# VH-VL binders against Non-structural maintenance of chromosomes element 1 (nse1), part 8

Target 1, 232 residues: Non-structural maintenance of chromosomes element 1 (nse1), of Schizosaccharomyces pombe (q53ek2)
Amino acid sequence: MEKERQDGLSDKHKFILQYIMCRTAGVDNEQVRELVQEQYGETATVEDVINELNNSLHNFDFKIKRVQDQLDGRLTLHFQNLSGDPVSQMATPYPPVQIELMRKIIEWIMKCDDYQYSLTTLQIQKLSRKEMGLAPSVIESHLHTFERDGWLRQREGIWTFTNHALAELDAYLHNEYESNLYECNACREIVIAGYVCDCGYCLHVYCCKHLAHVNCINCNTPWANATVIGRW

## First folded at step 17 (VH-VL; from b6 with heavy chain S31Q)

Design f4
Fold by ESMFold2 at other seeds, look of step 19:
Structure f4 (fold): chain C 232 residues (1-232), chain A 125 residues (1-125), chain B 110 residues (1-110)
Amino acid sequence: as target 1 above (232 residues)
Amino acid sequence: QVQLQQSGPRLVRPSQTLSLTCAISGDSVSQDSAAWSWIRQSPSRGLEWLGRTYYRHKWYNDYAVSVKSRITVNPDTSRNQFTLQLNSVTPEDTALYYCARGYEYTSGSYPFDYWGQGTLVTVSS
Amino acid sequence: QSALTQPASVSGSPGQSITISCTGTSSDVGAWNYVSWYQQHPDKAPKVLLYDVSNRPSGVSSRFSGSKSGNTASLTISGLQAEDQADYHCSSYTTSYTLVFGGGTKLTVL
C-alpha cells in the first residue's frame, strides 16, 4: 500500500499543486482554500497544505509563495522555479530578443525617475528604439504577450510588474538593483506601490491603510507629505 | 510534523552567557515562510519575546529592546537549528525559556504555531 | 511590567460568554492587525488561538472569536467549558519589527 504523505505527495496534494501550477499569473488564495476544503474537509487549511507541498517541492528547487497585493491586500499563490536565472525562467517560451527586452524593461522600471517604478507605453517604445532598434508595432506585440502571460500589468498605458513577476524576481532585484529598492517596514517585501517618509520608514499602500493615524508612526510626519512610491 | 527540541544548561552563574539550542525537525530553519523566536516566561513578567532570526533574501534578526544589547539569535543550517546567546545574565534572567516557530499566515505576521518543550534556566551563584 | 495590559483574572460559569481585553498603544495594538491570542494550560507551552485579530488556525473552536477597536483587542469565548480554564495571553507586533505580550489573564471556570 502506497505511503503517500510521509514519502511524498498524495493524489489530493498533487491535484492542488497542478491547480496552482496551471495558473501562471497566480491563484486567489480563497479559491485554493475552497478547493482544499472540498478535498480534505471543512477544517483543513490552505496553509497546512501549502506547507506540505513546499516541504516536498524544496528538493526540486520549486516553491509556492503566497503574495499580498500591495494596493488591496488580496492574497495570491504563485508557483516558482528557484533554480537558475529568474528572468530566463520568466521568459522560457520567448525568443532571445524578447528575453533581452524583458531584461531591459526590468532595468528601465527599476531605474526610472521620481520613484515611479512604472513606464508608459511611449517610454518603452522610445527606450526600445534607442537601445534595441525595435519598431513600435513589435513593442506593442511584445507588451501584449508579457501582459497575457502575467509578467507585466498596465492601467491606461502605464506598465509595471505583476505580483507574480515580483515573486519570481525577488532575488534578482535584490542582487542587481539593491540601491534602487525600497522594502516595507511592516512585512519586509519590496515596495513598488507605497509611501516612504523623510525618516526612511516605508510602507506598502495596503500596509499603510491599516494605520490608525494620518501621520507616520515612526516620526509623526503626515503621510500626505511622504514620497509616493509607484503609480497606483 | 514540525517539532522543536530544546537543549542547554539549566543553571548559569551571574555575568556568564546563557546559551540554548533549538533543534528543528519537519521543517527547515531557512524556510522563508517562517521566523524562529526565543520567548521566556516568568511569574513576575509573564511571556516576553526576546528575538528572532529568519531568512528571506538574506538573514534577518529582530531583538526586543529590553535585551537588544545582550542577545544574539543565530541560525545553523547545517544542523537545522537555531541558538540563543544572552550575555551578562543576572538573576532577573531566571525564567522558563521557549523556542517557537512563527509561521507567516499573512505577510509580516508570524503567530507562534509550534513551541519547544521549555527549559527552566536559573541564574544563581 | 508587561507592554500590553490585560485583566489579571476573569471568571465565568459553563455556557456563558466572557471577554478578555488587551490594551496597548498606537505603536503596537493600534498600529496594525498583527494581534494574536494564546491559550496556556498549566505546565504546557502556549497554543495559538487567534492571529491577525480574529483569524483561527486549524483545530481551534469557533467558540473563540476576536476583535479590535483602536488600541484595544478583545478575545471572546462563547459557550464556556471546563477545558477553557487556562491562562490567556495577547501579543502584538510593534512599528519597529518587535513583538510584545500582555501580562496574561487567568480564566477560572466556576
Scores: ipSAE 0.326, ipTM 0.716, lowest interface PAE 5.0, mean pLDDT 86
Fold by ESMFold2, fold request of step 18:
Structure f4 (fold): chain C 232 residues (1-232), chain A 125 residues (1-125), chain B 110 residues (1-110)
Amino acid sequence: as target 1 above (232 residues)
Amino acid sequence: QVQLQQSGPRLVRPSQTLSLTCAISGDSVSQDSAAWSWIRQSPSRGLEWLGRTYYRHKWYNDYAVSVKSRITVNPDTSRNQFTLQLNSVTPEDTALYYCARGYEYTSGSYPFDYWGQGTLVTVSS
Amino acid sequence: QSALTQPASVSGSPGQSITISCTGTSSDVGAWNYVSWYQQHPDKAPKVLLYDVSNRPSGVSSRFSGSKSGNTASLTISGLQAEDQADYHCSSYTTSYTLVFGGGTKLTVL
């Protein structure tokens, strides 16, 4: 190989990068693996190509982060901006009131009762009325925008962070909500869908599939007694 | 391709500190899918994992119980390397020392997919 | 940490299948499905053959397979070849966020 191909982005690297950037909510690792094999040959690995991309991207305060879904373990790749205030950057195209609402929704999710790490549409509407004076129809419009843009997801009116939002907010959540966080003992990532034992040992739902027996490996009490984190 | 290049002394006196360096090319010590380990090998003990350093949302260290009181593994992001410091060495610490990258292909699993060339360190007076 | 037990040596003829065991405790092999196997030729660094009990990295022959039951993991090499003559090491993740290795197994191909 030539020095320039090792030091910068080839046309093949640019194609892979653009594919990932165009899918702002993240892209399936297996889709990118197929694309890498098409561009570089069947023995090429996604891990090597992403590593080369990241070597170039750090010059511009960007990176591609690999995220494992907390429920089913599906791997996705997410283009991240490493600079500045992550909430303001997530919401850069939004008016100041929408940025403020996003900060409040993050707070409400992180501080919600009973380990839920999620809120119903009604809860968001009531909290927004109480704390911001916003009408329910305004909230519905903003939630639609946040869902469209890949920051929040919902199922049956229960709202929480997407994997993209978790990746983008990682530093912010650790900095601002340290006392409200659970981290997985297997992978060190934030848990919003998982289990926590009375002794504090915590795993994502998917990471529990790697346990070889039925008791907590830290304190040997039945894992079935662990408190559920999140709603799924 | 990822390459790990080791450097450091091959002879260390008892009670002194063993220091080794592992320079990384083709990857970043601060990337958040890897963990950077030191492993040693001797005829009497086989392979022995000593400890690691890695970045997720902050820097983490994990150390083997057998050396926990004497070991430090540190990253150096400016030079893209990581170091082993093992204090108060004895002849029992004589071994072939490797650095290795553990890569998290699945959550919590860090198989060692790249290894340094090895440095034979002898502890004697 | 906890030491993992492997047989000191095994042997087999070309074309045969052989199995190498790796026995730990409920605090390592029995705690997680995070057992790895490494092949080491003389004067070379180890090379990963399997991770997470049975997963093969890209480029590793399908002749290598793995399994686990309770506190014992196994590496099976089918269709034994001369180049399989090497040392084989198992490793496991422990409950204290550490890794432990087995003592190693020398495979001789007759």
Scores: ipSAE 0.529, ipTM 0.801, lowest interface PAE 3.0, mean pLDDT 87
Fold by ESMFold2 at other seeds, look of step 18:
Structure f4 (fold): chain C 232 residues (1-232), chain A 125 residues (1-125), chain B 110 residues (1-110)
Amino acid sequence: as target 1 above (232 residues)
Amino acid sequence: QVQLQQSGPRLVRPSQTLSLTCAISGDSVSQDSAAWSWIRQSPSRGLEWLGRTYYRHKWYNDYAVSVKSRITVNPDTSRNQFTLQLNSVTPEDTALYYCARGYEYTSGSYPFDYWGQGTLVTVSS
Amino acid sequence: QSALTQPASVSGSPGQSITISCTGTSSDVGAWNYVSWYQQHPDKAPKVLLYDVSNRPSGVSSRFSGSKSGNTASLTISGLQAEDQADYHCSSYTTSYTLVFGGGTKLTVL
């Protein structure tokens, strides 16, 4: 008998890739781990399989990105197109007015006051009427579509980015909104749910679980005094 | 499978620049779940982390305080490798040099799961 | 010269348990739960045993366990085996995105 070559794309790799691609808004890492173990055995790791897929995908300007939820740390896997304008690709099936609305919502979230990085339905309706002349019923329809398609999420009428949107928009947000961003000092990722100390030290809600100290490790003031980022 | 293969000179004269290369196979230097480090080992100092390079939304570098004024760690995406440059070496820089991948199993934590074969570098006149 | 302090050597007989300490400061071991442990056999590169104080990578025996209290982390090896004879190194991240190692501990299995 002969051993399969390590650098070939097997039918098992294709199956895993298709599983992830079919779930546009992202796939729970635990679900993919279970699938990898079923296909390759219980000692196989999802990290190695994803790495092998990404080696192949890189040549076609695609990748699978691992995203950590900022609140509970749950990992999801997202199929990404590395080429082109992320907002245009996000909004490709939408009419032009809806694309324009998405660009404005991104701006309004990133530039909102008081570290909220989120907007109420009423705030979106008010801003849309003022800046775009759109009726509230039109806004409700567009927001429903953005939620259905996995770009925005809401909790009690408070809207912000999904993990999928954060993954797709990462480069765009850094390029267009650099002065409005907070980055986590533990993992370097954008913070829309977390804490920032007066000294500027910033952590995701979940990344705070790795802090072994009750005070800010940069300036030693009580971490309880840190400003909350986001509404969660 | 990820493999790290080191290359570079084994003998360097004092005051020169030590340059080592770590070639990566089975992974990408620009993948965003890893960080790429240089670590050296000597009988008197044990393991000593020198610095790293990694990509997230941009390239980051972190360097040990002890060498910060003399060290550069650079990625080379076209060759899928990363390099160590250590300037103004002295005999105290004689050590076994390793490159290593740190993998982010949890946010902000990069245990070294793959290591190069090691390169013994002697700094002597 | 080392940022983290480990005992130079430790020994035990097969079947016994041993513990190796790693002591740092509030700016490293005491700041984060990012402590790792590595096993190194002669003429080989180190191999990760534990990360984040107590997490065990796939394929590492459950005989290896870790803990931390204040500025001191500990590696415990239970059911000592001859193959455990090696050098053991701890590491910790600092508050400034840097990493420091301990001086290493030589384990001898009698």
Scores: ipSAE 0.535, ipTM 0.801, lowest interface PAE 2.8, mean pLDDT 88
Fold by ESMFold2 at other seeds, fold request of step 18:
Structure f4 (fold): chain C 232 residues (1-232), chain A 125 residues (1-125), chain B 110 residues (1-110)
Amino acid sequence: as target 1 above (232 residues)
Amino acid sequence: QVQLQQSGPRLVRPSQTLSLTCAISGDSVSQDSAAWSWIRQSPSRGLEWLGRTYYRHKWYNDYAVSVKSRITVNPDTSRNQFTLQLNSVTPEDTALYYCARGYEYTSGSYPFDYWGQGTLVTVSS
Amino acid sequence: QSALTQPASVSGSPGQSITISCTGTSSDVGAWNYVSWYQQHPDKAPKVLLYDVSNRPSGVSSRFSGSKSGNTASLTISGLQAEDQADYHCSSYTTSYTLVFGGGTKLTVL
């Protein structure tokens, strides 16, 4: 009982926090909701518990961020370190060549042609050989490490950011790649899977499900003509 | 538990600036799942959303067209507050003013789940 | 006038169901599924009942339900109770990150 006053958080709050911290690639919001309801009762909400945790965590430059998947809208919770060096946070265990490769892959994804915001394994191999002199076998090893550690994901050899990476890199991408960004007009988050109208109105794939009209609400042209962002 | 506490003058003269403050407890004005709004209510116009401030990767402001030329909504992170400034007021600005938190339940949706106690502001000489 | 049209008043007897309409345009209610409903008792701040047309926050009775068709959203209150007597407001997003409210509906429980 007195323990709640001494550290500002209950044992139940700390249990929820540790559950989230142990899952560095993110935790399903519904799993945490079930845990919150078991610990606090059926009327307790994840939103309130996370807000209380974040009030305490802010003092230590940590945060729990809620992320909505751009394709299916699944909510996940991610524990973040808010220090001022997000790429350094991603790259702490890596040797210098891997750190530089990560920075280059970020650049190559953000500067992709044709709204793809993704690269094939072959594109990464060609670019890394050209710009860094790295052999293809070295690239495959490094990409495996980035996938294992939850920074990149791939499907059929097409690589892009995970939701965890997008959350960690948010400030970095806005600071370094402002001219290459699309932001969702529904939620203001970076779009790597979505649509953009010729007028510039842009939505995530999932946020389009909230659009109740067949035309762009900004310019009234058919939304079916919007350019696809990403490969999904 | 989130609580919004309003303060500011209840009588303002025409042509002056209406200034109200909303103090936040149990949440942070800079958290990135919320937006912080001012809403007013009068018998003739009902509820009227005026504007908001919120943080995502930077601070944003959105204002209702009807007041856009006269309104400013600002955060104060050091005091965990946000303010309303409405310039050049007239008797038509007499209303019950609320601050409110909009919370992002789903992408882009900010229903107002916590409200201040309300401040009746009269504009008259 | 308000941007969204609601009936000025509705009434019903305990145990009955009533529906309150909220009509906008293709630039607000018809553009997004971001319609919310608020209950306001006398001398109190509004309280959210529904968001995103039909979603209930924790602690809101399942007697409150919502729907939308075209430019019109509807709040349905089933099993009317005396404490449901209040003002009801709808809101919707517009195309420019702004919100609009309806004029409000006074519900009288007979």
Scores: ipSAE 0.484, ipTM 0.788, lowest interface PAE 3.4, mean pLDDT 87

